# VH-VL binders against o27280: the designs that were tried, part 366

Target 1, 266 residues: o27280
Amino acid sequence: MDSMNVPEVLEIKRIVEESESVKTFIFSWDFRREVRPGQFVMVWDFRDEKPMSVSLIDPVRSEIGISIRRVGEFTDRVHGLSEGDLLGIRGPYGRGFELMGRDILLVGGGIGMAPLAALADEATARGMRVDALVAARTADELLFLDRLEAAGVNISTCTDDGSCGFKGFAHERLLTLEENHDMAAVCGPEPMMFQVMRILDERDVPAQLSLERYMKCAVGICGQCCLDDTGFRVCAEGPVFWSQELSRVREFGRYRRDPAGRRVPW
Below, E stands for the ipSAE of ESMFold2; O stands for the ipSAE of OpenDDE; V2 stands for 0.75 times the mean of E and O plus 0.25 times the DockQ between their complexes.

## First folded at step 15 (VH-VL)

Design ua19 (framework fv_marstacimab; at its last look DockQ between E and O 0.73; V2 from the best seeds 0.79)
Fold by ESMFold2, look of step 16:
Structure ua19 (fold): chain C 266 residues (1-266), chain A 119 residues (1-119), chain B 112 residues (1-112)
Amino acid sequence: as target 1 above (266 residues)
Amino acid sequence: EVQLLESGGGLVQPGGSLRLSCAASGFTFSSYYMSWVRQAPGKGLEWVSAISKSGGYTRYADSVKGRFTISRDNSKNTLYLQMNSLRAEDTAVYYCARLDDYYYGMDVWGQGTMVTVSS
Amino acid sequence: QSVLTQPPSVSGAPGQRVTISCTGSSSNIGADYDVNWYQQLPGTAPKLLIYGNSNRPSGVPDRFSGSKSGTSASLAITGLQAEDEADYYCQSYDRSLRGSWVFGGGTKLTVL
């Protein structure tokens, strides 16, 4: 084993306010460290460290972007930072999305659209047709719509309260959409992903889904991110899994584990 | 020098099993989808199976589904085909092929390995 | 049975132009999936000849060309040469319920 992987301290180059509760933090990045959509980094605020998905991968400007929703004390502290402030970044880690074919469906709920926005950029750059179903509780929480539109993505929206687009859950809207995609990529609340996966499996659409689990080491050593019945480590064999792999995972869509290893329902 | 080298073919009785291997070199194996294609003597090409870059997604022709298993070991740059419950109609040359994930074409082929299923 | 239909054979004299048809359906070529072509010389493995309907890999001469229209595709060979005598296969992807890679039955080209 070489030395422990330590966070590199990077300056926040730009902050983009994506919504009232979501900001994208942009950093200069040396792309000798390759980054793929669906991979994550550990963000260190000099006090705590959390996994965050990469939402922008721009080799031309040598930049990456990390989108963070304010949901607790760590993310509150990070949201309080300004351009020029420092964060530690280690990674990237995990397996990203694989592309196949010409037509891809993206299904994102809330902040789950972040890694899918990066994937959309890659897919459109190679000439794929991209459809995105962007879901949120309310219209003000729909993320990346302007960016996706500028990239040529065909957007469908749904909101729980009906304030924009289809009123209802993402899987309900999906039932009314065209069934002709070569693959799908799904990221968002795990109950949503489970329901979406069921529909995609029935349609025999190859699907990749990005899971969230508690992480400590991020390199596959500590075992904190393991999935029941398979031993898959989300930080090493995931966070992106094919639906074929997840069909063997009893806990998917049913429960999660807290840092103490206890089962908690979704 | 991009190369695919199949091995493991041979003579087997109906109901038997064989495991084919395909050694890859000269390219980043883990960056490509892979496939098996077969050709019965005097017949055309028939797609058998495909596998994603990670190995987490697999597809099979209906004629082999449930009997054949495609797999890969990216640390060894090797593609596998486990063939069980072999039948006479499985007699063919089996080719390992590299799949292009955009055009869905097979841009690199091995020389093939012969599988003969007969009493 | 092949999912894509090709004529079983075609022939031409040296220097002539020959075409080989490939007929599919609405679930493959007609669903805008690309057609790829392979050349198989006697006793050898197939070799990619045309990809993405009309693109040639490095080393394939420009007298080989491909096209696609509707549910059909065509391979044209101009300036026919003796070494072109081979079997030719078209191939596409079919997105029916399970999705699969599909080949034509093959066309034997004879150079007279």
Scores: ipSAE 0.703, ipTM 0.862, lowest interface PAE 1.5, mean pLDDT 90
Fold by ESMFold2-Fast, scan of step 15:
Structure ua19 (fold): chain C 266 residues (1-266), chain A 119 residues (1-119), chain B 112 residues (1-112)
Amino acid sequence: as target 1 above (266 residues)
Amino acid sequence: EVQLLESGGGLVQPGGSLRLSCAASGFTFSSYYMSWVRQAPGKGLEWVSAISKSGGYTRYADSVKGRFTISRDNSKNTLYLQMNSLRAEDTAVYYCARLDDYYYGMDVWGQGTMVTVSS
Amino acid sequence: QSVLTQPPSVSGAPGQRVTISCTGSSSNIGADYDVNWYQQLPGTAPKLLIYGNSNRPSGVPDRFSGSKSGTSASLAITGLQAEDEADYYCQSYDRSLRGSWVFGGGTKLTVL
């Protein structure tokens, strides 16, 4: 039996309240099943199953963490759970981030900081210098700042309303930051990622971007996404893509797909 | 044992094409960046191209950009170099080399395959 | 010409010490990219000799050592043996060249 495709019922060991709308659920994990930053799991509440990025990978404590933002019925139910309650976990799935070099820039927007927090841990553990640009609409929505600081990450913040750090959008803040990184990893709203990618491409920084809204395609649950307009297959290869791959996809940053599969301009 | 084995070299006319292959064994091929390095007869080493673990990122030396294409098939543990519009200056032994993703070094090399571009 | 500069040749007698230099610039070695060294015996493929400035792979004798200072690196070989006669290449990474792996021109070591 393929244990990766069968949900394992796990006890919620600990819950961390990251913000008013985000919680991290921590589970014991057997690391005979490797989990890498950028991968996701399917979370099953015994009614519905949804893809969630892994935000904590801790082999020393034998734990993984999954950060969930409250945005609908499924996530509202999961947020109502307590330590000791059970969830089904299936996975991991998808391509994880690839590390190269000794200097990495992380650019995260909102919940997009979740997979990047796990990546920051891996990058710092291997001796890389890590700079993180953490963006949100307001100060209260900035995530993982204490965890990143504890890991030795050099943090820059920006908020749309100016309540913390630079007042403005992530790409505007990025224009004021140094250019010399061996690589970058980006996760957040697609319009933000598109603008950040353009700047990184101009600076000739290899970048990886996580398209979390397409994670379900990687597990064969395809009904809402298609980026196969250049022979590129999101369902087989995501959620993490190199900017070189996304630069060949006309939809990225220009169009999205609605639940019916129809192209809609951003 | 960790091993890389190149094939596909030979004699080709100027303007012609060749496809080189590199068979990997003894390690998890999909966990490594890979590269091609060449050496003209009696000359030094020159980096040609590199490819990420997934194949989603590629880089080329300016001397081959637009003419050569690096690719990989992780299901077959094989690295490729498609060489088009070959020139006399491309005559060299072509080595497959495994890349270290931290030190930017090449820790495992194949034996090389000779490409001769001549009429 | 090579982006990294090495002397074209060095020579020594058995038991002596030789040093091979590798001079870069602010866009590679001077930008804190590591230097790796390769040994190429006549008629063979290159073999990794030193990685990350000063680390030896398993099987490389302690007679070989690497160091880095500023924009330059050096490979030192002590207790020279006839079997050390080979070409030696330094290699680093250059950010200004669109992210390129760069080699030195190579140094032919003759053991007399």
Scores: ipSAE 0.778, ipTM 0.878, lowest interface PAE 1.1, mean pLDDT 89
Fold by OpenDDE, look of step 16:
Structure ua19 (fold): chain C 266 residues (1-266), chain A 119 residues (1-119), chain B 112 residues (1-112)
Amino acid sequence: as target 1 above (266 residues)
Amino acid sequence: EVQLLESGGGLVQPGGSLRLSCAASGFTFSSYYMSWVRQAPGKGLEWVSAISKSGGYTRYADSVKGRFTISRDNSKNTLYLQMNSLRAEDTAVYYCARLDDYYYGMDVWGQGTMVTVSS
Amino acid sequence: QSVLTQPPSVSGAPGQRVTISCTGSSSNIGADYDVNWYQQLPGTAPKLLIYGNSNRPSGVPDRFSGSKSGTSASLAITGLQAEDEADYYCQSYDRSLRGSWVFGGGTKLTVL
């Protein structure tokens, strides 16, 4: 319990191949340690450490899942692991999603669907009606469709190339949907989230958005994940933010900071 | 013991400002939505404002929107209501209430604090 | 004027059964939002009486019951007692009013 800031070495219990580039690593978890959808853990492969969102929370099986997209050296190494191998898990950290209302809209892009899949499970368990707009570049990159369907989620898909569902971006598909929801949860590329948030704000739908920033300490000390103007730390005050909060964040949807602290456009 | 205790009520002139506080104890404050509900003398209950667990989301009744601001300090277990541009019709007992996010009801109420707006 | 409609008053003799109705719309009760009921004794703060349509908090006698159907809800009090004389409010959530918590106008229950 006191080891929140110390990585716990856990055995990979199971690996689920979600797509060609995404794997979910499942671990046994002691649920005396509370974990919420939208929170993240620091994954340590004994060389480097990276923040990853929790994508599965299963109290019945006493398991959690972490979905990781292969994008660089760290994730390459992790993707090379097998069941039975070890990883260090530290956390969970950050502010997770809150649920309200009777129906919820989930809007996810690519790996952004990871925390939303966990949220979908919780929402459906609470008896909420869940609609999910799942976006990806191509059909092969759409994540968690079978899992969401099995959970009773109403799925709408959109792909950049039109290979599945609506041809276009998530915000474009959203514009074609006339129904308003009690709340929305959004996670994906920040330009997508920015456009989606604007639409939801115009419709007066409360929204929560999960931001990605370079995070090093995960405990709000190093400041590398600070957002301009507000001073919000993504690892401490986030990564889940309400749209009302993000409306005050100048850099949201516009730029991010690289590991060197330089402004980098999206 | 779960408890809410309001303070800050009093007499104020129209156009004036007042800040209400609600001290919470006996529960994990940051795990709950909070709300203000008011009751004019001899009248019914009227929801005023609500705030999310983190404080990142707020809602207001149309009657107070633009004039009232709800906020919270989870480190102090305190809920606030900043009331500006007060009107005679704002005269009421103001209750602090804990919201349940499953059934959207108020399961804990304070004793209330009286706000009187009069010239 | 209240989003939820209640009769302004009801009365009954000790031992009788009384019912208080709460009528909403498709944007609140009809949208599957729960109805909660509050009892307010004279000079006191409201107290949660029924939550989630039909659940009683600890300490609330089983002679109080709640139900919901369609766009309406009802509070029933059996074995009416003198101490039940109070104001009763229904409450729900309305998605069409910018996500507002809404109360009924209240019902004054008089025990004859």
Scores: ipSAE 0.904, ipTM 0.950, lowest interface PAE 0.6, mean pLDDT 95
ESMFold2 (binder alone), look of step 16: mean pLDDT 94; pTM 0.960

Design ua2 (framework fv_marstacimab)
Fold by ESMFold2-Fast, scan of step 15:
Structure ua2 (fold): chain C 266 residues (1-266), chain A 119 residues (1-119), chain B 112 residues (1-112)
Amino acid sequence: as target 1 above (266 residues)
Amino acid sequence: EVQLLESGGGLVQPGGSLRLSCAASGFTFSSYYMSWVRQAPGKGLEWVSFISKSGGYTRYADSVKGRFTISRDNSKNTLYLQMNSLRAEDTAVYYCARLDDYYYGMDVWGQGTMVTVSS
Amino acid sequence: QSVLTQPPSVSGAPGQRVTISCTGSSSNIGADYDVHWYQQLPGTAPKLLIYGNSNRPSGVPDRFSGSKSGTSASLAITGLQAEDEADYYCQSYDRSLRGSWVFGGGTKLTVL
C-alpha cells in the first residue's frame, strides 16, 4: 500500500495571483515525500481530480506551490477558493527534470513557465547560470518574471503582440540568442516546443521538454496518457522527455488526435 | 557499500560483438548519470559514452559513434554497453563510472573488464 | 593529441614536493569547467583523488592538493611517499564538438 495514491486533504496556506488567469496555491508539505521540478500532483476539489505541475518547491519553509490557469469548470471552482479552504493532493508523479552542467536555458510559454520556475529555483540554488526565455500572447500573460529576477535569472521575453520584449514567437526570439548552454528545458504549447527543439538540436544543445497535455490519470490507473510510435505514457514515463526521445515520435509537433483517433493539425 | 561491478568482457574477433554489464549496488542508481571509460594496454584513460538518469539521452566519443550503444535498466540497477563492429583499436579495459552532475567528475569506478579484439 | 596536456612523467625523492600540470583551452578549463584528478596504482582501477578543482574526498590525505588558474590546473603532492608511485590523470569537460568528458594523457610519478 502506497500512500502516494491516496489524496491528502491539505489547507490552502497562501494564494498568489500570478496574472488575471493564473493563481499559485501554496500548501505545507512533508518533504519525506521528495518532490522535484517537472513532477506533478493530482489536485482534488472533492468532485473532480486534475493533474497540476508543481511550480514552487521550498524545503526550508516546508511548502509546495501549484500554479493553476483558469480554463474550465474545475479550474473556475478552484480559483473561487480562499486561504484556509481545503483541497486533496496526491503524488508527486512522473519523472522530473535532470540538471547537468554549469548553465541552462529555460524556454517557457504561458503556464509552461510553472514547472520551469521550480526548475530555475533548483538550478540557481546549485550555482548554475540560468537564462530564461519567457513567452506569452501578451505582456500581462508573462509569468514569474519577478520571481525569476529575484532568483538571479537572466530573462528574455517575447510576446505575440509585441507588448513586451521581442515581437514574435519563442523560436524566432531563440534564433537571435547565440549563447551556448550545457542543456535546455522547454515547456509550453506543443508547436512552440517542436520549433524550439529543432533549433536546439541544430545547436547540439541537449533539451528536456515537458508534455503535460495527456495527464488525465494518476500513474498506474490508466494508459490514456500515451505518445504515438514509442508507446510512452506521459503520466508514467513523462511528463519530461529528452529531445533525443521525442525525435522518434511521429506526432510530436505535427498533429494530434481527436477522440475518434483521427489526425488533426495543430 | 557503494560499488560498481563490470562483466561481459572477453576475447572477440574483429567485426564481432560483445555486451558489457555493470551492476550497481549501495546507492540509488536511478539518481545518477553513468559513463563508460576505457584504457588500452599501456595507454591513458578515454571517455567512451554517457547516459542520462532516465536513459533518454546518450553521448558517444567519435571513435565509437554508430558502433556502440549505451543503455540502462534502472529496475535492475544495471548499466550496459552494446559493442558492435569491434576493431583491434577497441582492445582495452572498460570501466563503469558514476558521474556527478554538479562537478562533471567520476566519483565511483568499477574494477574494469578486459575486452580483447584479436583474430 | 590529448585535449588536456600533462607531462608524461615526473619524479621526486621521499619527502619532497612534486607538481603535475594539466593544460587545457578556452573550451574546457578556460570555460570554467572544473578539473578532477584520478590516481591509478599499478594494476588497479582509477580512484578519485581531487574533485571540483581543490576538494578532497574522504580518506585522501591533505598532502594532495589541487588548484586551477585560467586554462590550466595543477596537482601538488607534498611529503612524497613510495606508495604515491602511480599514474595521475586530470579530467574536465569540453563544451566544443557536442560536449564531451576529456582526460589528460596521464603522468607517471616515480619515487626515487
Scores: ipSAE 0.684, ipTM 0.845, lowest interface PAE 1.7, mean pLDDT 88

Design ua20 (framework fv_marstacimab)
Fold by ESMFold2-Fast, scan of step 15:
Structure ua20 (fold): chain C 266 residues (1-266), chain A 119 residues (1-119), chain B 112 residues (1-112)
Amino acid sequence: as target 1 above (266 residues)
Amino acid sequence: EVQLLESGGGLVQPGGSLRLSCAASGFTFSDYYMSWVRQAPGKGLEWVSAISKSGGYTRYADSVKGRFTISRDNSKNTLYLQMNSLRAEDTAVYYCARLDDYYYGMDVWGQGTMVTVSS
Amino acid sequence: QSVLTQPPSVSGAPGQRVTISCTGSSSNIGADYDVHWYQQLPGTAPKLLIYGNSNRPSGVPDRFSGSKSGTSASLAITGLQAEDEADYYCQSYDRSLRGSWVFGGGTKLTVL
């Protein structure tokens, strides 16, 4: 099955309401097509196609899950779908997270917890100790806490407004956590990831960051998938990058790209 | 059969360069971290360098940092070690070894290739 | 000089028990990183003998065993045989050296 670039029309098997603005869509999946945490698929609603990170990988039940936040026209339409409805799925694409060592720190902001939830499942299944710092603007925007708890993850929370856990930003909370981790994985708003990366670099903790920018193509053929200086194409060479790779990218944490490929401040 | 086979060793003058290769077979090469380990004649094992599955993360022993570059080509199932500014103390058998990413151990070793740095 | 300390040599007669020590520090074995043992027969590449402190790969006889306590580990060989004559290396991971794989200096086992 060398046809990962052809969409499969799949039935929505189950929908999980993660929050008011986030839903996880669950599909049956043939795991002869391997899927790793950190990889993404193209989701096609028969009008538009958008990249979405895989948030659940369950080979025992033969299921994958895709978590989608409602932010615009495409996601509004997908959120209107019901169990039994159809979506086109193409992929997986990109390189996923790599695991190393016996313990891992996950730092996730908002919907960035989606790919990290899949990673937490893999890490716990292989016997790693998992510490997760889950960050959001408010308590009702914290995602996957029950799923992480069920997986045996050690959870810390922080909210910008102080409505749950530590009051403040992810990097401020990180300064109060243990320094001893074999590796870290980070996903969330780029400014958050930049600040977290700096702290982890100082602690000499190898870190992987999932950098999901505006992507308008499935295989990274457009400039919107590129980063400055390195020529990295997010959908071809990412979305997961080691901090060692990102240290050379001048745009990281300072600029993003709009749909036309122009540099705009965060 | 899971195998690693090193090549590219030989005699080189101080200050010279060599590129070592390690051909992997019998397993999915892209699923493993890889390393180079050396052993000087009559001496013990010394870790030289390690590389992540994607090649995006690399580590070097202080003795070789800035002179050696580890890389991999997953499409060719091959690990490389580019050795520049070679010194007499780099004389050793160089082993390719597969890394276990949980235990930090080395479960499969190649037969080694001899690098001699001499005038 | 190696980061992990092993005796340079040990000896025993056939049928005896020998033990090889591996002493580390708080940045490696003492930081809960596992210890692995490798056997190197004369003229050959090292072969994994024990991984994760005490686990045997398929094909390794049960007369080889590993243990770990605090900052140290030990390899025990019971029922010593002539073919056990080899160099034995311990290996762990050290976080203080910006993340490094570290080996002991090696122990030459002589069977007399």
Scores: ipSAE 0.708, ipTM 0.835, lowest interface PAE 1.3, mean pLDDT 88

Design ua21 (framework fv_marstacimab)
Fold by ESMFold2-Fast, scan of step 15:
Structure ua21 (fold): chain C 266 residues (1-266), chain A 119 residues (1-119), chain B 112 residues (1-112)
Amino acid sequence: as target 1 above (266 residues)
Amino acid sequence: EVQLLESGGGLVQPGGSLRLSCAASGFTFSSYYMSWVRQAPGKGLEWVSAISKSGGYTRYADSVKGRFTISRDNSKNTLYLQMNSLRAEDTAVYYCARLDDYYYGMDVWGQGTMVTVSS
Amino acid sequence: QSVLTQPPSVSGAPGQRVTISCTGSSSNIGDDYDVHWYQQLPGTAPKLLIYGNSNRPSGVPDRFSGSKSGTSASLAITGLQAEDEADYYCQSYDRSLRGSWVFGGGTKLTVL
């Protein structure tokens, strides 16, 4: 993005319906502004701005994609748009995923598969073996399975209700999978990520986790988020953090804060 | 010209501390994993520590775990190794080396800085 | 002792061929991790000679070559020259050691 961080008004080139509640909006992109998996953009509908992870990075077609789940007023309005309509996009922002080694495990829950789908493309393009554990509440909420399969990814699925693959939660399925990976990347509901991180830590697999709540800190004057609420520790830019960094965050997986700053269990 | 320059070596007593620095130039420092490798006088190479591009992930050889801390400052293009509770067997030339994140190899090396732990 | 085993010394005459072996195990070279080779001239820092089992960095002569089979790797040097007299180290990665970069003990090459 431009050094002024102003939104660029872009035309929606194509819309892909991923599920009943998720759409991917595709835009032409000038790759002189590099973007990597794990980074996000601010999406502006000319009323409100919200951070959205980049889910497709395609330099061959000169396109980026942004996957959006319908969960409230802003996302309902954006879902009502058509090809040819305009959105403001600024960014990219935030710390992206790092790749290391020959093989990677991806563990994604729901819309958390969006940034991991972009990562899978990059990992396969560089010749890594990619195993993905895709988790959702029901079969209809599993995302990007066809895209991952087309990329050569080895896919395992689990659903809470057993409608596809293993019946149970991501961490329960992970306990039945092979332990041998150079690294892992995890994105999904924070309670899921916490349980997965504990298992990966026990296996000595270095893991990176993407936390939506730290995306807003990577824009404007804040630019960074403090991993320790005491204010005496070094601040780190999100949304992607290594598990070693998250081990020092007392809130991770235990509680969150509401708009008034009060602690609320997950 | 791609270059790594170590500094901060010297003579220190057992139980003492020393901080090594490695100044990087000629490449985008923040795009690479980095490592420290040491070599005792007349002996072979031993990997000591590695750090991710962001500094958020670190790895240590068992011989130094809990005593040494690797860190980096991407704004200054500098890698650090904080060495505490030094022992005679830590006496070595310490090399800064750039890590390849695909092959797990080391493609650029500094000239080294000598650390002598007197006993 | 080193995790990767190299002969401590190898010698040859000018113009001849020598090979330096690097023997690992199922947790490193045998786990399909690549082998890299470094040349250390007397009094100097190590220099990357071969990476990814068989690739040469720019400026390395083709008389240096690498290969890998099973749990072992080899560095071959043909047309030996006096300036090849150096220590040679192999290096790989071992995930069973909680993810560690591992070096061989080094081989001193003498050109007779």
Scores: ipSAE 0.753, ipTM 0.866, lowest interface PAE 1.3, mean pLDDT 88

